VHH binders against q9y6x5. Designs and how they scored, part 245

Target 1, 379 residues: q9y6x5
Amino acid sequence: LPPKLLLVSFDGFRADYLKNYEFPHLQNFIKEGVLVEHVKNVFITKTFPNHYSIVTGLYEESHGIVANSMYDAVTKKHFSDSNDKDPFWWNEAVPIWVTNQLQENRSSAAAMWPGTDVPIHDTISSYFMNYNSSVSFEERLNNITMWLNNSNPPVTFATLYWEEPDASGHKYGPEDKENMSRVLKKIDDLIGDLVQRLKMLGLWENLNVIITSDHGMTQCSQDRLINLDSCIDHSYYTLIDLSPVAAILPKINRTEVYNKLKNCSPHMNVYLKEDIPNRFYYQHNDRIQPIILVADEGWTIVLNESSQKLGDHGYDNSLPSMHPFLAAHGPAFHKGYKHSTINIVDIYPMMCHILGLKPHPNNGTFGHTKCLLVDQWCI
Short names: E, the ipSAE of ESMFold2; O, the ipSAE of OpenDDE; V2, 0.75 times the mean of E and O plus 0.25 times the DockQ between their complexes.

## First folded at step 10 (VHH)

Design yd41 (framework vhh_8dlx_2)
Fold by ESMFold2-Fast, scan of step 10:
Structure yd41 (fold): chain B 379 residues (1-379), chain A 119 residues (1-119)
Amino acid sequence: as target 1 above (379 residues)
Amino acid sequence: EVQLVESGGGVVQPGRSLRLSCAASGFTVSSNWMGWVRQAPGKGLEWIGDIYSGGATFYNPSLKSLVTISRDDSTNTLYLQMNSLRAEDTAIYYCATGKDYYSEGFDYWGKGTLVTVSS
């Protein structure tokens, strides 16, 4: 039988939640599988960029989804929630479901993963659900498992996305142990439901399952605000994205805008595009604006207003608070193995290996994940 | 550009009901997830509940049965219905919105409307 893989994302699942809360179902999953304790995500540590990096193995500057709000300087197009289905934004890379479908007689299935309801290089996931936040985890799971069992050509790659604990992390902040405990217990119960559904349908023993996330979460406060209007008049620039990474498109000379911003706050760094730290791999794309502002962890950039966000992400990807984890189970994976760290871009070539796909050129290193796999040696 | 304007606050007697409105402009309420948050004098923020783009509602369990969130897509307005008001419900009430597609939490907040529960 051809190898099958289900990739599950719980948005905003900070890695150290695993150490601070009890996850009996996830722990049982890990006991018979593998755990990567930290996944170093890509900068900026936001949902759209990191979900696309997981499935392409590319840094944001290479796959083109550089933020959740974007402006393309060459075409003059704006990316907003009303035009997220324009293939233009997604066509700078080839995600794994497209590769899966374009190689021998294979289907893909998707429940809400970013980009799966968009035709990318004229290819859309064989089975998919249009994004709708009101659709329950159970309905998403029912569709995915039905497609895994009843498809021809066979579904060999499936994705499932869930908005929590990200939504609650923003509302309560990650330091609210009472509310976060309730939310995380619900997620653990959903993992239990997932495993039981797969066992009931006879899928569990022959399906590779990866449970991961795109980023973590850090605590924010009304005492940690950066008021951009105190530094520069809005007539001097167009704001493409605000917080915690502000994307600034100057209406006047770039140097003049930079000079007004560079000493505005001790709690943000101001970069001309060519001066963005190389370690971010966030420079070589027309959708990256001429000036970016990077807030320090827990600081929020605002426009002469209060921010009520209690948690946020998007910060420096070296911060442990921004890191998710990866757990996996199935015939491709060792049992009871724990690994310290991988890069989020390493997930793509690992998944291609499991599925027998030839990966597109990518920024991942297969060697970083081979110790997780039964058919590989660690050296 | 995105603007949220709360209204309907004021002084109300204990045991009564009150409906707050949030008029949205610069975006479509049916395309975003939205919620209500309150802050009582001298206390932190308390999440009341939210509504997702498809109409599903989620509430703070400590406030369940006391509040209902709804929206009118034709007028681009979010509502919070509060029943059996108590002195402890005295607070500034904020409406807030985030991205619908892959929720990023609340990105935009109104200025708030004051509700005072007293005799």
Scores: ipSAE 0.000, ipTM 0.164, lowest interface PAE 17.6, mean pLDDT 88

Design yd42 (framework vhh_8dlx_2)
Fold by ESMFold2-Fast, scan of step 10:
Structure yd42 (fold): chain B 379 residues (1-379), chain A 119 residues (1-119)
Amino acid sequence: as target 1 above (379 residues)
Amino acid sequence: EVQLVESGGGVVQPGRSLRLSCAASGFTVSSNWMGWVRQAPGKGLEWIGDIYSGGRTFYNPSLKSLVTISRDDSTNTLYLQMNSLRAEDTAIYYCATGKDYYSEGFDYWGKGTLVTVSS
């Protein structure tokens, strides 16, 4: 009987929420499983890039989903994060559901995970839901569990994505304890519902379940704005992405645009593409623009307007506020084990090992996650 | 050795209130989570609610307005307060501690205390 894995993401679940709020259902899940307290995500710390890094094990410059809004200078194509189903954007990597379907004649199932409603290398998830944010967690869970129980070839890899606590983190900010307490309590209840559903259907004992997230959240303020219009006129550039990492495509020569931006704000770093710090692994892709602006934590880049965001992400991936966590339970995982830190790219080779798949070349290191697994020797 | 001993059950008239106690030994209630589960005659187990080490409580939504879970750390005792009792609340009430909130997932159970609601 082939091993099965369900990968669940709660978008924007900052790691330290676990220490500042009570999660009885998640705590019960962890008690009989494993917890990685911090996951160091990839730069930029945005939804689409990090969700694709989880399932490919690659840095953004390598998998090609370099932002939630992108422009490709070679083909002159534009990407938005809502309705763009062009395989072009996703074809620079092979996500795990494609490998799962091609190597072992197995099925994959997906409830809204980014990229799963797009044919990638002519392969789409065997069962999927077209992205629609209005679809409830319960409906997503019902479909995933139905597909896990009632598929031929068998579904061995399933994904489930939920937009909270990211949406509320943006609206209220992570420091709004009253509103965030309510939101996080609701998420904990959904985790409880997930465990109950899997137990009721007889799936729990033989299913590996990973609960993780793509990034964290930091508090923003009307007192921490960078007005890009005070730096440079709109006629000089095309804006591909705004905040907190601005992607600038010059309409005039690059050096002139750079010189207008480079000393405009003490709360923003301005990089020519070739000068982007190597530690970001955010340089070698045609979708990375000639000039990148990186705001300091908690600062918002605006165009002569007020920002209504009280929380945001996308910042430097060394910041603990940008880090999610990973919890897991199932026959592949130890019980009651806590680990301090892994890289988000390490999740992919671990998942390939659990499923018995040969990973495509990737930036993860299997050794970093082996202590989580019962079939591995841990030093 | 973990042991849980429920008390406070008995015959009670409809509309009245009742408080059940659970005395724990072999572990500290303030350092672990605990829950209440009931089983009506000829029926399956029904989860009532949990309390966690920090004192936060979670309830079955269908029962939330009717029950309150509390804890006395000095006596290592868990309580279930029940209000507006009805005939359908007749059940054996169990105190439990375990690894998840699913009723079959509890590691340790008391022997239960019978509550009969009748006129």
Scores: ipSAE 0.000, ipTM 0.106, lowest interface PAE 22.5, mean pLDDT 87

Design yd43 (framework vhh_8dlx_2)
Fold by ESMFold2-Fast, scan of step 10:
Structure yd43 (fold): chain B 379 residues (1-379), chain A 119 residues (1-119)
Amino acid sequence: as target 1 above (379 residues)
Amino acid sequence: EVQLVESGGGVVQPGRSLRLSCAASGFTVSSNWMGWVRQAPGKGLEWIGDIYSGGKTFYNPSLKSLVTISRDDSTNTLYLQMNSLRAEDTAIYYCATGKDYYSEGFDYWGKGTLVTVSS
């Protein structure tokens, strides 16, 4: 029987939540599996970029999904809808569901993972759901489990995406313990539902399951705003992305725009594209704009002095508040093992190994995940 | 001592509704998970749906709009309501349960009840 893998993402699940809240169902999952306490994500720490990094093993400058809102200077195309189905945006990399279908006589299934409702390199998951945030977790799970059990050729790779706790993290902020406690308890209950559903179908013991996330969340405040209108007039630039990483396309001389912005706020770093720190791996792509503004943790860039967000992400990927976790269970994984840290790009080559696929060239290091796997030596 | 007895099958005309019953003994339905599975002539087993101890239901997406699973805790009985029956719904319908909340599949099955959709 070919090995099977289900990859589950709970958007915006900060690693630190595991220490400050109780997760009885997730703890039962981890007890007979593995936990990576921190996953260092890619910059910028946003949903679409990091979800695509998980399934390609590439930095954003390499896979081309560099933000949730993008502009390509060569083709003059705009990516402004999170449901944009133009393959142009996704074709700079090969995600694992495409590799899975092309290398072996195998199917892939997808419930809402970013990019899975788009044909990439003329290939789309054999089974998929068009993105719709109103579809319940239960319906997504129901479809995924049905496809895992009843497909020919067999579904060997499946993905499941859920928008929480990100939506509530933005609304309440991660420091609102009362509201976040309710939200995280509901997520733990969904993890319990997932495990019980897989057990009922006889899938649990032979299926590899990874539960992870794309980023964390940090507390924002109306007292921590950076108003761009105080520094530069709208006639000088086109705004491609706003906060906490602003992507600026100059309408006039780039140096003049840079000079107006460089001393705008002590809580924001202003970079010409060629001066973006090498550690971000956020420079070598036409979709990265000529000037990038990076707000300090907890600061929000605004055009008007108002923001509805009490929590946000997108900040420096070295910040622990931006880190998710990874938990896994199944025949490929050790039982009761804890690991401190991996890079989010390391998940892709690990998943390729579990599925017996040859990975496309990637930025991950298989050695970083060896200690999680039963068929590998930790040393 | 776990026993499941399905009833309510028979010949039904296309387009009509039918409710199947599953009488359980040896355990409490409200404390366990239960499901319905069918097998059409010459075909494999097809999962219909489940109900968990807390009352939460999961359905086969191809059947979700056509079926409803419910239970009566006072009579220890599980139900499958089927609407808009078609010839393709002709099958033996099985009621099943796990040993407990953590079971890895259906451990106990009824003998099944035949539903024939024909006029």
Scores: ipSAE 0.000, ipTM 0.167, lowest interface PAE 20.2, mean pLDDT 88

Design yd44 (framework vhh_8dlx_2)
Fold by ESMFold2-Fast, scan of step 10:
Structure yd44 (fold): chain B 379 residues (1-379), chain A 119 residues (1-119)
Amino acid sequence: as target 1 above (379 residues)
Amino acid sequence: EVQLVESGGGVVQPGRSLRLSCAASGFTVSSNWMGWVRQAPGKGLEWIGDIYSGGHTFYNPSLKSLVTISRDDSTNTLYLQMNSLRAEDTAIYYCATGKDYYSEGFDYWGKGTLVTVSS
């Protein structure tokens, strides 16, 4: 039988949560599988960019989903919200479900993973759910497991996305141990439900399961605000994205806008596009605006207002608070192995290997994930 | 031992077509994925498209209607057909391939062939 893989994302699951809270179900999963303690995500550390990096193995400048809010100056198109269905935004890369369907006579299935309800290169996931945050984890899981067992051609790649703990991380902040403990216990219970469902259906022993996330979370405060309106008038620029990475499209000379912003706050770095640090791999795409502002960890960029967010993400990808983890179980993976760090772009070539697919050109390094896999030498 | 040699570049007038070739040695093109990437003066690398061992092709959507990637397995050669050339297509064109199935992207690149679109 062809190998099967289920990729699960719990949005905003900071790696450090594993050390500070109890996860009995996740720890049982890890005990008989593998754990990567930190996954270094791509910049910017936001939901849509990092979810697309996981399934393409590309930096954001290469796959084109460079933020959760985007503008293309040539076509005058706006990526208007998190559920934009225009293929234009997604077509700069080929995600793994498209490769799975086109290289092999196989099907893909998706429960809410970003991009899976959009035809990309004229190909949509064989089975999918239109994004709807009101759909329960149980309903998403029921659809995925039904498709894994009852498809022709067989579903060999499946994805499952869940919005927590990100939503609660924003609402409470990651330092609210009482509220975060309740949220994280619910997630651990969902992981227990997932494992039990797979066991009941006879899928558990022959299915590869990856549990990961796109980013972490850091504590914000009303004492850590950067007010752009104190430094530059709104008439000078169009705001494409605000916080913690602001995307600025000048309405006047770029240098004049830059000069007004460069000394606005000691807690914000201001970059002309060509001056963005090479280590971010966030420069070579028309959807990256002429001026980018990067707030320091825990600082929020605002327009003459207070912020309601007690937690946020999007910050420098070198920050451990921005890192998720990766846990995996299945016939492809060792049992009881712990690994320190991989890059989030490394997940794609590893998944291609597990599924027997030839990866598209990508920024991942297969060698970084070799130690996780039973069929590889880690010498 | 892998070598890639691009050819077919030169000066062409706007609106014309051009076919670039990439002669591969040290591996079999039908057994590997291969692609084309270009770099315009003062710009970054722009991915054009690739072709996999099974013959599936994938293109940069901005270029899909303007380019076609093909290969000739008998001569171990990769091709890039470009139609309706514009001044903005002036670039160095590279062919590239991975070193093996587990490649993290393009491991081997040719030295490039310059295409200048000018009257």
Scores: ipSAE 0.000, ipTM 0.152, lowest interface PAE 19.4, mean pLDDT 88

Design yd45 (framework vhh_8dlx_2; at its last look DockQ between E and O 0.63; V2 from the best seeds 0.00; counts 0 for: pae E 3.6 > 2)
Fold by OpenDDE, look of step 13:
Structure yd45 (fold): chain B 379 residues (1-379), chain A 119 residues (1-119)
Amino acid sequence: as target 1 above (379 residues)
Amino acid sequence: EVQLVESGGGVVQPGRSLRLSCAASGFTVSSNWMGWVRQAPGKGLEWIGDIYSGGSRFYNPSLKSLVTISRDDSTNTLYLQMNSLRAEDTAIYYCATGKDYYSEGFDYWGKGTLVTVSS
């Protein structure tokens, strides 16, 4: 039988939650599988970019989803969470579910993973749900497991997305132990339900399952605000994205805009596009605006609008608070093995290996995940 | 010892509703998956639905519109709400659970309760 893989994302699951809270179901999952304690995600550490990096193995500058909000100056198109279905934005890369479906006697399924409800390179997942945040995890799980169990051609790759604990992290802040404990308990319960459902359907022993996330969450405060209006008139630029990484499109001379912003706050770095640090791999794309502002951890960039978020993400991808985890279980994975760290782009070549797919050119390193796999040599 | 005791069965007219109860002992219903199955006269076992420890519920597609599974953690009781009952719903109804938390099937069964739908 062809190998099968289910990729699950719990949005905004910070890696150190595993150390600070109890997860009996997830811990059991890990005990019978593998854990990567920290996954270094891509910059910007936002939802759309990082989810696309997981399934393409590419940095944001390469796959073209460079933020949750984007603007293309040539076509005058906008991208946002409410306007994300134009293939124009996604076609700079080939996600793994497309690659999988192009193989003989294989199909893909998706429950609300970013980009899965869009025809990419004229290919859409054989089975998918249109994104709707109101749809329960139960319904998503029901559809995914049904497709995994009853489809012809068989579903060999599936993805499942859930919005928590990200939404709650934004609302309560990651340091709210009382509220976050409740939220994370629910997540663990859902993981238990996932495992139980797979067992009840007889899928558990033969299915490879990856549980991961796209980013973490850092604590924000009303005492840590950077007000751009104090530094520059709003008429001098267009804001494409705001916080914690602002994308600035100047309406006047770029240098003038830069000079007005460069000393706006000691807690914000201002970069011309060509001066963006190489380590971010966030330069070589036309969708990256001429100026970007990067707030320090826990600082929020605002206009004359008050932010009510007590937690946020999108910061420097080297910050531990931005890092998610990866756990996996199945025939392809060892049992009871823990690994310190990988890059988020490393997941793609690993998944391709598991599925027997030839990977597209990518930025991942297969060698980083070899120790997780039973068929590989680990030094 | 694991025990499951169904109740609430009886004779009911077509179109009526009925709620069955399953009192569990020897384990906590919220810490395991629970299910309902039925057996009509001369027919095999039919799965009705499950409720998992996290609260997720799954139903037989053919019965989904007519049944609801719930539980009360305080009383350690499982429920099956049935609406718009038909003659073909006549059966012995069983509650069941697995031996282990992550069981792959039914291991413990109640004695069942008879539901007769008749005009």
Scores: ipSAE 0.785, ipTM 0.914, lowest interface PAE 0.6, mean pLDDT 95
Fold by ESMFold2, look of step 13:
Structure yd45 (fold): chain B 379 residues (1-379), chain A 119 residues (1-119)
Amino acid sequence: as target 1 above (379 residues)
Amino acid sequence: EVQLVESGGGVVQPGRSLRLSCAASGFTVSSNWMGWVRQAPGKGLEWIGDIYSGGSRFYNPSLKSLVTISRDDSTNTLYLQMNSLRAEDTAIYYCATGKDYYSEGFDYWGKGTLVTVSS
């Protein structure tokens, strides 16, 4: 039987939700598999960059998806809702589904994982759904399981993406226990249905399943706003991305823009590109703008307007509130094992190992995940 | 002990509707997946559809517009609503369950209830 892997993401699932809320179905999944309690993700802790880091094993500066909103100065292209499918943005890396489906007798399937409906290096996922947030989890799961069960050549790598709890985390904030409990209970029900459907279809025993997320969520407040317009005239720069990491393209002397911003708020760090902390691995790509502004946890950068968000993410990746978890089950994984921490870039070489794929050059360390795997000695 | 008892079968005219019941004991109907399967005279088993613990429902595409699966936790009962019945729907109808975490497919079956669609 060739090894198969299903990679599942529930967007914005903060690691400590596992301890602060009840997840009977996810806990059963963990009990019979493995748990990594905290995954240290990549800076910026945003959806597109971190999902691409999982499937490439690369830091954002290396894979080129450096934020959810981007500008390329050479081509003058903007990445946004209306231009998010241009392969130009994605072609600086090779995601695992491309490598997988180019192998003999293999195909890949996708239910809305970022990038899977784009022809990256002229290769699009063998089976995929065009992104549409209105498509129910049930329909996504139905398509994925049909492809896993009925495809020739067989689907050996599949992805499944769901927008919650991120959407509700933004709306309510992670501290809203009543609303988040309801949202997280629904997610646990979906995890239960996922596992039960795989068992019903006879897929469960021979399928490796990873359930993870891209980032966490922190509480915001109308009392924690950084008003950018009060510090600098909007005409002096082009705003590429706003909050919580603002990307600033100066229209005037860069040092003058920096000086106008550096004392704007004690709750915001202002970096010239060359001064961005080395630990972010966020410097060596032309899509990273000359000045970035990094808000402190829970602070929102605004353009002289109120914010409707009660929760947000994108902050410093050292913050525990930004960290997701990883759980996994299947023939490749131990049963009942808990691991403290891995880096999100470590997931890629682990997945390549499980699938028998030669990884592209990447920033992950296979040794960090060896203790999760039954065929490895943990040193 | 897991038991499943189907009821509600009988003789019905073409074009009519019928609701079958499956009374469960020894487990709760919402604890795992449950489903309906039928067997027409001289034919093999045909899957009708499933319901999962979180409420997701999946149907045989050929029957999707004709059937609805539901459950009632207070009576521990699974239901199959069938509409626009045809002679080809004559079959023994079984409910089934995976029951526990270690099951694959349907491990427990009822004895079935006969539905005859004829004039």
Scores: ipSAE 0.338, ipTM 0.739, lowest interface PAE 3.6, mean pLDDT 92
Fold by ESMFold2-Fast, scan of step 10:
Structure yd45 (fold): chain B 379 residues (1-379), chain A 119 residues (1-119)
Amino acid sequence: as target 1 above (379 residues)
Amino acid sequence: EVQLVESGGGVVQPGRSLRLSCAASGFTVSSNWMGWVRQAPGKGLEWIGDIYSGGSRFYNPSLKSLVTISRDDSTNTLYLQMNSLRAEDTAIYYCATGKDYYSEGFDYWGKGTLVTVSS
């Protein structure tokens, strides 16, 4: 029987939540599995970019989903994360569900993972749900487990995405212990429901399950705002994305726009595209704008307005507050093993190994995840 | 000591609705999964559906449109709402739970409550 893998994402699950709150169901999952305490995500630390990096093993400049809002200077197309199903945006990489379907006689299933309702290289997941935030976790879980048990060719790769705790992290901020405690308890209860459902269906013993996230969350404040209107008139540029990484398309000379912005705030770095730090791997794509503004942790870029967000993400990927975790259980994984850190791009080649797939060229390093796997040697 | 006590059974006319209750003691319903199973005269056990500790509900596909499972955590009680009852729904109805959250099968059962659908 071919190996099977279920990849689960809880959006915005900051790694240190595991140390500040109790997760009895997640801890029971980890007891007979593995925990990676920090996953270093890609820059910018946002939902669409990082979810696509998990399933492609590529940095954003290589896979082309460089933000949740994008403009392509060559084709003049605009992307919005809410409803854009144009394959153009997704075709710069090959996600694992496409690889799974094309290399072997296998099916893929998807419950709401970003990109899975779009045909990519003329291939869409064998079973999928069109994105709809109103669909319950229960319904997503029902569909994914039904497809895992009742498919021909067999579903060997499945994905499940849930919007929390990200939505509540934005609304309450990660420092609101009362509200976040309630939200995170509900997440742990859903993890418990997931495990119990897999056991009841006889899937648990033979299924590899990864629980991870795309980014963390940091506390914001109305006392930490950067007002762009105090630096530059909006008539001089088109705003492609705002906060905490602003993507600026100049309407006048790029140098003039840069000079107006470069000393605007001590809590914001201003980069010409060619000066973006190499460590971000955020330069070599037509969808990256001529000027990028990067706010310091907890600072919000605004246009002469108050921010309603008490939490946000998108900040420098070196910040521990931006890091998610990874937990995994199944026949491929050691039991009771803890690992300190991997890169989010390392998840893809590990998943390809588990499924017996030949990975497409990628930025991950298989050696970084070897210690998690029973069939590998660790130094 | 785990105890499950079903109630609400009886004689009901075809086409009507009925709600069964299951009072749990010796454990907290919100920390365990629970389910409903029935047995019609001369037939085997038929699974109706489950509710898990987090509130997720899973139903027998043949029954999903006809039944709803719910719970009241404050009274430690599980419910089965049945609609559009037919003569074929005549059965003894059991509530059941595992010995712990991670058990795959039903380890504890109530004694059952008889539902007769007849005019």
Scores: ipSAE 0.160, ipTM 0.653, lowest interface PAE 5.0, mean pLDDT 90
ESMFold2, look of step 11: ipSAE 0.011; ipTM 0.502
ESMFold2 (binder alone), look of step 11: mean pLDDT 83; pTM 0.833
OpenDDE, look of step 11: ipSAE 0.659; ipTM 0.859
ESMFold2 (binder alone), look of step 13: mean pLDDT 83; pTM 0.836

